# VHH binders against q6mzz7r34to333, part 10

Target 1, 300 residues: q6mzz7r34to333
Amino acid sequence: TFKDETFPAADSSIGQKLLQEKRLSNVIWKRPQDLPGGPPHFILDDISRFDIQQGGAADCWFLAALGSLTQNPQYRQKILMVQSFSHQYAGIFRFRFWQCGQWVEVVIDDRLPVQGDKCLFVRPRHQNQEFWPCLLEKAYAKLLGSYSDLHYGFLEDALVDLTGGVITNIHLHSSPVDLVKAVKTATKAGSLITCATPSGPTDTAQAMENGLVSLHAYTVTGAEQIQYRRGWEEIISLWNPWGWGEAEWRGRWSDGSQEWEETCDPRKSQLHKKREDGEFWMSCQDFQQKFIAMFICSEI

## First folded at step 1 (VHH)

Design d10 (framework vhh_h_nbbcii10_fgla)
Fold by ESMFold2-Fast, scan of step 1:
Structure d10 (fold): chain B 300 residues (1-300), chain A 125 residues (1-125)
Amino acid sequence: as target 1 above (300 residues)
Amino acid sequence: QVQLVESGGGLVQPGGSLRLSCAASGFTFSYEDSYALGWFRQAPGQGLEAVAAISGSGGSTYYADSVKGRFTISRDNSKNTLYLQMNSLRAEDTAVYYCAAPYDFGTSYEEYDYWGQGTLVTVSS
């Protein structure tokens, strides 16, 4: 079984900033095979943003970009390669990132830091023992230096590192923007779309009264016009890498809101079908007021 | 009128240290600011690169991979000044360094509207 001496199962791989901030000591490292919940899978069925659950690092910027990437087969194949826990397993995994004008391969072993029986950082969602997001996070931490180096990064950096593309930054507070058109145009072009909330009172990511997280990154998963009463409203779909049981949007068009009960749109069952935790709808008006920026990453 | 004025640049040998300062006028630093202040650099023949950013209270910071562990960003809101402490300098750190402030919110370099005139840092033996 492979052991990566250049990124060891040790505190040095976590980094002092994160060890101190999260008050971590005597961190245990385990291979997925040694975790409860059955045999591990690298990818189960296919990759999805719903495979991702953020853990103890403030790396939502990376995870939001990753969530967007799961919809693009070309980038997925370049980054994740063809790997398995069942075929030719040797405890070694490889990932590709864009760096300085070229794709660079990062090799890691599959030892992951754990808290009790759960991964300390990115976790398999719903106990499905699917580890591609956890291992990719470890590879990115190695590329940047440590897990601490993922803490409070920039969305633009993650998007470029994952795609080699070009960023268009939309200032949501500077002027009105046709969000439905922008999102649909970018999606049709195969671009990755992410967004961010502004800082809150504590200068850290925290749940706000409306259920959004401040100083946080989200994936934009869609935008639509929906029939409401006698007219049309514009709504936008977002995914929060924090996952189930975390802060949830509580405003208009949220799950359980009166708007969904009152709408007569024939697509209601399709649009309001929340399959996994962390995804929600909100009005484009609320989105533009409560978020600060939307980033679109496109191929040159 | 918003003005940002950098100072502290100069010639230093590899492995040396420098501290850059950015004094702001027409723009007041606040612990409650929802936007980050940042440092950017442009090396000869290269494009603009983000170096570091710091939130209003100083509780959250960002560093480019190339400078992590060597550079420290800080701010003194009472003095309306932003700092960049640069340690273990390398020849690759040679660049004109700019401080920047956004018009609105955010940490993206595309959102920074107020820029200083720059201060040259040369790392050479």
Scores: ipSAE 0.000, ipTM 0.097, lowest interface PAE 20.9, mean pLDDT 78

Design d11 (framework vhh_ozoralizumab_d1)
Fold by ESMFold2-Fast, scan of step 1:
Structure d11 (fold): chain B 300 residues (1-300), chain A 121 residues (1-121)
Amino acid sequence: as target 1 above (300 residues)
Amino acid sequence: EVQLVESGGGLVQPGGSLRLSCAASGFTFSSYDMYWVRQAPGKGLEWVSEISYGGDTTKYPDSVKGRFTISRDNAKNTLYLQMNSLRPEDTAVYYCATPRYEWDTSGMDVRGQGTLVTVSS
């Protein structure tokens, strides 16, 4: 069974920052087949954003980008390749990332850090023993240096590393921008659009009273002008890659809000259809006030 | 307060069929993926199936694939599990469940009281 000497099952692979911050000592490393819960699967049925369960690292920036990419089979095939725990298994997994102008293959063994038979970082969801997100996280940790190097990063870096695209960074608090035009233009070009919230009352990501998460990344799925109270309002639709309704925007233009009942826009039925992607709308005004940056990732 | 109430269990002959239902309340059902787990007598919990919150993605382990079908009706806040070609080893208490996610934890999954399925002749 393969052992990766360049990213060993040791504290050096976790890194000093996480070891100290999470007060970790005597970390045990296990292969998925040695974990309780039944036989491991690399991919069970197909991938989805619901395969992703965050653990002890604050790497939502990476997981948000990864969650959005589960909707793009082209990048899925490029990054995850064809692998399994049963066919030709040797304890070795390979993933591709974009680095310095080229696709680079990162090889890892499947030893994962555990605590009490539970993975310390990304974990299989629903006890289904599906490990592609856990192993991809390990590969990205190796690429960047350690799991500590995943702890609080930048969404645009993850998007470039996963796609090889070009990022346009729009600073929502300092740059004038026609959001509806920018989003519509990027969408027509097939670009991925993401955004990030600023820090909240603490220096960690937290669900806030308005339903947004601080220090968090979202996907932008659309923007429109809508008729409201004898004028026009601009609105933007967002998708939380976590997919959770309890951490969903509760302000203006949210699902079930009075704005949707009061609008006379003839496109209301097209724009306010129940969406299966965990999408919600908010005004562009609230978006510019509550979010700090928007990133447009374009294919070359 | 999140509540999940399972129903539809009972005694069935090997090769038979049952449909389980789960009535959800206290949360926005359509915003959460759902799953079924079961616990056979003297065994631990075993994951049976999952479905995305929109119903467009489903997953099954090989032990039930082709025999069980998970589905949901978001307008009725109800989750279903159609069980065909039942075997004695499918005998278990079946629980409807939904994951809970918090930033600094993996969350604590919520599950109902369960419904007993007995496959015997």
Scores: ipSAE 0.000, ipTM 0.312, lowest interface PAE 11.4, mean pLDDT 79

Design d12 (framework vhh_3k1k_2)
Fold by ESMFold2-Fast, scan of step 1:
Structure d12 (fold): chain B 300 residues (1-300), chain A 120 residues (1-120)
Amino acid sequence: as target 1 above (300 residues)
Amino acid sequence: QVQLVESGGALVQPGGSLRLSCAASGLTFSDYAMRWYRQAPGKEREWVAGISWEGGSTSYEDSVKGRFTISRDDARNTVYLQMNSLKPEDTAVYYCAAERPYDLGSFDYWGQGTQVTVSS
């Protein structure tokens, strides 16, 4: 089985900053087949943002961009390639990133840092052990230097590294913007869309009373005009890379809100999917007030 | 030009009170969360208190909780730290910080600090 000597199963690959900040000691590295929960899968069923669950690194900036990428088949195929734990497995995985004006291939072994039987960083969300997000995170950590180099970063950097595209930065508090039009136009063009909340009272991401996380990056998954009462309201769909329902917006148009009960829009059953998956709707008005920036990454 | 200027540091006796101020200029103050940090001689800089950009949420280091209160006045572009029941262990240089909205865990702007000394 392949062992990557250039990014070894050692503390140096985690980096001193994360080791100290998270007080990590006795970190063990295991291949997916040695983890409990059954046989590992690289991709199970299909690629989805719902495969992603953020772990101990503050790399939401990368994971939100990755969540948006899962909606674009061309970028998914270029980056993830065709790989498996069952076909021609040798403990080696490969991913492509955009660097210095070109696509570069990053090779890793599949040893992942664990505490007990749980991955320290991105972890499988399903009990069936799906590992493409965990391995892609490791490859990006290798590209940047260590897992510590993923700890805090810019959404623009992740979007460019995953696409080679160009960024439009919309400052939500100062820029006039038709959000539904902007999101629909970008989505039709195959662009990646992400957004960020402003920092909160601490220097870390914190779940707030309204269900949003401060100092956090989200994927924009859609926007729509919806019939409400005698007129229309504009709503936007967001996904949190934490990957669980407790960190979901609790205001207007959230799962279980009065607005969903009162609307007579014929698309209600298509738009209103109650799941504990980190995805939620909110009004564009609340979005523009509670978020600080939206980034659109377009192919050139 | 962006600047954060702290003021209010002084020598006080144990049990005393001080109000620190941090005046911001050259930025859209209401878009930034504001934080106070402190650094004692020979120690690392530690976080003390923070207030969200909308002012609705505050947070404190355990050792100061119940004694310190952070607040903001967006009309004056100023953040405050009210310090009560001061202890010798609170002796430090106090720093104000404003984070860029999309700077995930890094601070774009820091003040120069104001010295607080608690002794008899």
Scores: ipSAE 0.012, ipTM 0.352, lowest interface PAE 8.6, mean pLDDT 83

Design d2 (framework vhh_ozoralizumab_d1)
Fold by ESMFold2-Fast, scan of step 1:
Structure d2 (fold): chain B 300 residues (1-300), chain A 120 residues (1-120)
Amino acid sequence: as target 1 above (300 residues)
Amino acid sequence: EVQLVESGGGLVQPGGSLRLSCAASGFTFDSYWMYWVRQAPGKGLEWVSEISEGGSYTKYPDSVKGRFTISRDNAKNTLYLQMNSLRPEDTAVYYCAKYPDLWESGFDYRGQGTLVTVSS
């Protein structure tokens, strides 16, 4: 079984910043086959942003970009390749990233840092033992130096590293923007769309009273016009990489809001999926007020 | 030093009720989101409820929705979980946790836990 000597199962791969900040000691490393919950899968039933759950690193910037990437099948095979825990398994996995004008391959072993029987960083959601997000995070940590180098990065860097594309930065507090048109146009073109909240009362990511997280990155998953009262409203869908059971927007158009009960839009059942999955709707007006930037990453 | 002390667990028959409490100290309680999570014997950690800083937002997974109610008393630095219509599958050690401890580290919770056993 392959052991990567260049990114070992050791504290050096985590980095001193995270070891000290999270007060980690005696970190155990395990291959997915040694974790409880059944046999491991690299990909189970295709990829989805709902496979991703953020762990102990503040790498929402990377995970938000990754969540957007799962919407675009063309990026999947280039980055994830064809890999399995059963077919030709040797404890080795490979991923591609864009670096300095070219695609580069990053090789890792599948030893992951764990605390108890759970992954310390990105973890399988709902204990379904699906490991592509965990292994891809490890590969990106190796590319940048350590898991500590994923801690508090830039969304624009992750988008470029995953696509080789170009970024359009939309400043939400400056000129008016037709958000529904922008999001639909970008989605149709196969672009990745992410957004960011401004700093809150502290200089760290923190859940706010309205359910949004300050200094945090989100994936934009859609935008629509919806019938409401005697007119139409514009709404936008966002995904928080914190995943199941995390903070999410509690204002207008949130999962339990009165707007969903009052609307007679025939698409209501398709748009409003009441699940604890980190995905929520909000009005475009609230989005433009509460978020600072939206990034669209397009192929050139 | 952050301290979270859970209490209120015990043995109860299916269909019964229990109220859990979590006494918090060592941080500004009214400035943090709070969570209840549980761990059944031999199982992983499961999120069961969350509440915003002022208590205006709460959320539950489908497994406990309609049966469990999370609440807080910021004047007393105390978090509560009211559990009704308890089922055998609710048997677990219950922990309270604050943001970001739960979400940034997974098992990094500050409480000792309180055992709830649902059995006849």
Scores: ipSAE 0.000, ipTM 0.182, lowest interface PAE 16.9, mean pLDDT 80

Design d3 (framework vhh_3k1k_2)
Fold by ESMFold2-Fast, scan of step 1:
Structure d3 (fold): chain B 300 residues (1-300), chain A 119 residues (1-119)
Amino acid sequence: as target 1 above (300 residues)
Amino acid sequence: QVQLVESGGALVQPGGSLRLSCAASGFTFSEYAMRWYRQAPGKEREWVAGISSSGDSTSYEDSVKGRFTISRDDARNTVYLQMNSLKPEDTAVYYCAAYPWDESGYDYWGQGTQVTVSS
């Protein structure tokens, strides 16, 4: 099976800064077929944000970008190509990224850093053995130089590298914006949408009392106007790449909130499917107050 | 330093019930989602149930839906798994986990508690 000598299964591919800050030692590298969980799949059926799970040392910002990517087939086709663990498998995978005005191909082997039989960074979602997110992460880490370079990178750069598009940065505390209109327009145009919370009491991401994570990136998955009592409210749907059930929003329109029980909107069953995969709704008013920025990546 | 200590495992006959407990320390329990996993001898560890940090959302593996119930008591830093209508295939060591554990790049599990369902 192929071994990539330019991005080896070694600490040099992780990077010293990340090794030290995450206190990583005795990292083992394994191919997906050597991991517990049954036979590996590159893509099973189609790609979805539900294919993605954050590992202990993974980057929330990159995972938010991956989650957004899954909502647009055009970007998936350019980046992931047609690949399999069964047909013509040789331990080699290829991905395309936008660099300096052109799509460039990055080749990797499928050895992934693991601890305790779990991927150290991006993980296949539990009960699924889909490795496209893990392998795409490795390819992007190689492009940037190391997993450390990816970890301390920028969300805006990743969105451009994945699409070839341009970023609109909406400063939520200072920008006059119709969020539902902006999100719906961007979604219809095939744009990728992500958002970020401000820093908390420490210099790292941490769960806060309201259920949001500080210094954290989320994927915007939708926005809607919904009937409530005698009027309407604007709500926005977000995905937390920390994964299902982790640091869940506790305010208005959250999974257990009275708003969902009391609404008579005929779309209630379509909008509020109780999924334990990190996705939740909140009011646009709370979103604008609690988040600091929203990024929309649009094609030229 | 994080610690998770499971208890409540026992030998029961098919159709029986058990309540597992997991006592947590070393982190702000109320801010973390909690999960139960199980592992039978010679098999991979599989996810069983999960509960959100708020306690408002729960989820289950298909084979245990309707039989198992996960709950939490944040005042006691404890997560529970109520298991009803137990089957021989539920025999495993049960582990609880808080995720993510952003230390040393790995998930943390306790020692586990053995559940055996046999006549």
Scores: ipSAE 0.000, ipTM 0.129, lowest interface PAE 19.7, mean pLDDT 77

Design d4 (framework vhh_3k1k_2)
Fold by ESMFold2-Fast, scan of step 1:
Structure d4 (fold): chain B 300 residues (1-300), chain A 119 residues (1-119)
Amino acid sequence: as target 1 above (300 residues)
Amino acid sequence: QVQLVESGGALVQPGGSLRLSCAASGFTFDRYSMRWYRQAPGKEREWVAGISDSGYTTSYEDSVKGRFTISRDDARNTVYLQMNSLKPEDTAVYYCATEPYYIESGDYWGQGTQVTVSS
């Protein structure tokens, strides 16, 4: 079984910032085979943003970009390649990232830092032990230097590193924009779409009373015009890599809101699938007021 | 309103035993790994023991291995530290703390409970 001595199962791979900030000591490293919950899978039934659960690193900027990538087969084929825990398994995994004008392969072993019976950083969200997000996070940590180098990064950097594309920055508080048109056009083109909230009362990401997280990155998963009463409203769908209801929008068009009860739109059941996975809808008006920026990453 | 309340600290003689408790409220206790730390006067706070959110895995600082046992009761939102074969060097204020499942939520800490090991 392969051991990567260039990114060892040691504190140096975590980095001093996270070790100190999280007061980590005696960190244990395990291969997925040694974790409870059954045999590991690299990918089970194809990839999805719902495979991703953020852990101890503040790498929402990376995970939001990754969540968008799961909707775009052309990028994930280049990055994840064809790999397995069973067929030709040797404890080695390879991923591609865009760096300095070219795709670069990053090789890792599958030892992951563990807190008890759970991964310390990105974790499988399925009890069936699906590890592509955990291993990709490790590869990106190696590329940047350590897991600490993932901590509080920039959304634009993750988007470019995953795609080799070009970023369009939309400043939601200053630029007039037709959000539904912009999102639908970008989605049709296969672009990755992400967004960010402004700082809150502190210098760290915090869940706010309205359910949004301050200083945080989200994936934009769709936008639609919906029939409401005698007219139409514009709504936008977002995914939070935290994945929990306590950090999910509580305003208009949220999962339990009156708007979903009152709408007679024939697409209601398709659009308002009950989601316990950090995905929610909100009005484009609220989105434009509560978020600071939307980033669209398109192919060159 | 997150709260961690430690209890059980006392004066004990060398070789004695003591059980500390930490009662948690205001958060989803079973999602959090829990830790015990201690701090003696004039020294830095040091990690003592940890238990995973599932209770499956425990870990200990080398000087307490074999003497201390950490456990949890999720039905009562409580974490325990059983301390056996106590030594004068174990004299410190003991703190209960959480480790969140994501870094952005931060750590929660209790006020501490004093353990004194002396004749």
Scores: ipSAE 0.000, ipTM 0.152, lowest interface PAE 14.3, mean pLDDT 80

Design d5 (framework vhh_podentamig1)
Fold by ESMFold2-Fast, scan of step 1:
Structure d5 (fold): chain B 300 residues (1-300), chain A 117 residues (1-117)
Amino acid sequence: as target 1 above (300 residues)
Amino acid sequence: EVQLVESGGGLVQPGRSLTLSCAASGSIFSEYAYGWYRQAPGKQRELVAAITSGETLYADSVKGRFTISRDNAKNSIYLQMNSLRPEDTALYYCATEYVYEGSFDYWGQGTQVTVSS
């Protein structure tokens, strides 16, 4: 099996900042086949944002962009390519990123940093043993220098690195915007849509009482007008790359909210049924108040 | 490497105005996000205002009173502070970041603002 000497299974690939900040010692590197949970899969069933679970690096900026990318078949196929742990497996994986005006290929081996039998950074969700997000994160870490170089970053940089596209920045507090129209128009065009929350009481990302995370990046997964009582309301769906068991929005249109029980919209079962932990709905009014920016990344 | 130098601090009476300046050198200025933090005696450091590639944001305690701006030609960030209150007394730091999750990466040395009658 392949060993990448340019990005070795060593502390240098993690970087001193994360080693010190997270007090990491005795870091072991394992290939997915050596981890518990059954045989590894590069992609199990289909590619989905729900394959992604953020780990110990503050790389939500990258993972939110990646979550949006999973909704675009053309970009995900270009980046992830056709790869497998079974068919022609040699311990080598390849990914494409946009850099300096062109697509560049990044090659990695499939050794991942672990503590015990759990991945330190992006990890497969329980029982799925699906590793494309873990390996893509490793490839991006190699491209930027180390996993420490993923620790804090710009959402716009991740979007460009994954698409080669152009960014439209919507300032949510500056002017009224028709969010449902903007999101639906961008989605029809195949654009990636992400958003960010402002700072909280401290200078770090943290879960707030309303369930949102401050200084954090999210994926925008849709927007709809929904029938509610005697009129209509605009709602937007978001995905948090923190994944299962992490903070969730607790306001209007959240999972289990009264709004979902009271709505008579014929699409209710479809819109509500498709939710999973990490993904939630909120009103466009709350979104515009609680978030600071929405980024739309469009093809050139 | 990024270097940040603050100036413009001083002693002012309540209700007055003060403008802080932050001069940046090193990396390409326009590629970075910038913020102003403050730390009062006995309190934790808090973000006052930030300016990102496309947006500004403010702490609730200063919203409507403070304005952050940037001048890319001068590689400078400014904090215009109006209607100053005694509770605004603090050491003010200019900082820059690669962030949508986390802390600012580079800090200046700070400039003292004292609001006292």
Scores: ipSAE 0.000, ipTM 0.192, lowest interface PAE 12.1, mean pLDDT 80

Design d6 (framework vhh_podentamig1)
Fold by ESMFold2-Fast, scan of step 1:
Structure d6 (fold): chain B 300 residues (1-300), chain A 118 residues (1-118)
Amino acid sequence: as target 1 above (300 residues)
Amino acid sequence: EVQLVESGGGLVQPGRSLTLSCAASGFTFSDYPYGWYRQAPGKQRELVAAIYESGTLYADSVKGRFTISRDNAKNSIYLQMNSLRPEDTALYYCAADLPYWSEGYDYWGQGTQVTVSS
């Protein structure tokens, strides 16, 4: 069974910042087959955002970018490759990232830092013991230096590292932008779109009164013009990688809002149905006021 | 086997308080997000309160009245409910590893009934 000496099952791979901040000591490392919950799977029944659960690192910037990528089959094949815990398993996994103008292969062993019987960082959903997100996070930690180097990163860096694409950074408070046009154009081109909220009352991510999380990364999934009160309004669809219904926007155009009851738009049933996917809508005006930046990642 | 067991429900008069408890077993407790959900007769299940490493969140209907807390040493989650109203009458569920609730259950308890009436 492979042991990676260049990124060992040791505190050096976690890094001093996370060891101190999370008060970690004597961290145990286990391979997925040694964890409870049944036999491990690399990918089970295709990949989805529900395979991902954020753990003890503040790496939502990476997970939001990964979430946007999950719906794109070409990037799944390129980055995750064809791998299994059952076919030709040797305790070794490989992933590709874009670095310095080229795709770089990162090799890891499948030892993961655990607290008791659960992963310290990205975790599998327990109904399905799928480890592709946990192992991909480990590979990215190795590429950047340690798990501590994933802590409080930038969306732009994750998007480029996962795609090799080019970023357009829209400063929502500074730049006048036609959001519906920008999002629709980018989505049609197969580009990835993410956004970020500013800091709140503290220097950590916090769920706020309006349902948004401060200092947090989201995925942009769509934008539309919708009929409302004899006129038109612009709305935007967002996905919180935490996947919590209560950590969703509660203002205009949110799930259960009066706007959805009052609109006579013939697309109402199609647009509002997205709630089942952990998505929410908000007005483009509120989006531009409540978020600080939107990033569009496009292939050249 | 993963298990969540709720307790502390009952019949109370308006304006009074109740504390619900949720005991967890069969898994490592301290790293899961936890939440309290409720379902009133004829209504959809809704998230009432959630607790995670960096914070808490509450439904607008209970802010200022309910408080969620955890005790990692006891593998327990609590919901302190103050100034109870008839509208709070529901079956209350504890949940761990919180996915979007409409899409399924990761770990759910059996529920504990809270009835607010005279």
Scores: ipSAE 0.000, ipTM 0.124, lowest interface PAE 17.3, mean pLDDT 78

Design d7 (framework vhh_8emy_2)
Fold by ESMFold2-Fast, scan of step 1:
Structure d7 (fold): chain B 300 residues (1-300), chain A 118 residues (1-118)
Amino acid sequence: as target 1 above (300 residues)
Amino acid sequence: QVQLQESGGGLVQPGSSLRLSCAASGFTFSDYAMHWVRQAPGKGPEWVSSISEYGDSTNYATSVKGRFSISRDNPSKTLYLQMNSLRPEDSAVYYCARDEYPFGSDYRGQGTQVTVSS
């Protein structure tokens, strides 16, 4: 079974910054087949943003971009390639990233840092043993130097590294923008869309009273104009890479909100799912006030 | 500051049911997702179940799915775990924990012992 000597199962691959900040010691590295929960899968069923659950690194900037990428079949195939834990398995996995004007292949072994039989960084969401997000995070850590190099980065860097595309920065507090039109146009073009909240009372990401996380990156998953009472409202759908059981928006158009009960829009059943999976709706007005930036990454 | 107090454990026969409770204080309970974690002798901690801030979403370890049910009562600041069809393998100290991701959940109670034996 392959062992990557250039990115070993050792503290050097985690990096001193995370080892010190998270007070990590005696980190164990295991292949997915040695973890509890049944046999591992690279991709189980199909690829989805709901496969992603952020771990101990502050790499939401990367995971939000990755969440957006799961909605684009062409980028998924290019980056993840065709791989399996059963067919031709040798403990080796490959991923493609855009670097210095070209696509570069990064090779890793499938040893992952664990603590208490739980992955230390990105972990399988839910109870399936699906590892493509965990392994892709490891490959990106290797590309940048270590897992510590994933800790607090920029959305623009992740978007370019995953697509080779061009970033449009929308400053939500100063730029006039038709959000529904911009999101729908970008989606039709196959662009990746992400957004970010401003800093809160501390210098770290933290859940706020309204359910949003400060200093955090989200994926934009859609936008619609919806019929409500005597008029229309514009709403936007977002996904939090923290995943299930995490902070979720509590304001207007949130899961279980009165707006969903009162709307007469015939598309209500298609737009609204009362499930806390990290995905939620909010009004474009609240979005523009509570978020600071939206990034659209388009193909050249 | 943050306090979590588990209760409801005990010694039961295989096939029996138990309901665990966790009383929370020192923080706004409805602002946090909550977890149940267990630790059996000689083993590391195992995540059992999670519930979102308002109870709209729940998740379970495959070993307990279909047998355990997590719930919460935000007005009383209490978390519950209903355990049905208990097996000897479920014997462990059960802890409730406040979700402080990504910083890890350092806030857990003293635990409540569950022993399933004949």
Scores: ipSAE 0.000, ipTM 0.127, lowest interface PAE 15.1, mean pLDDT 80

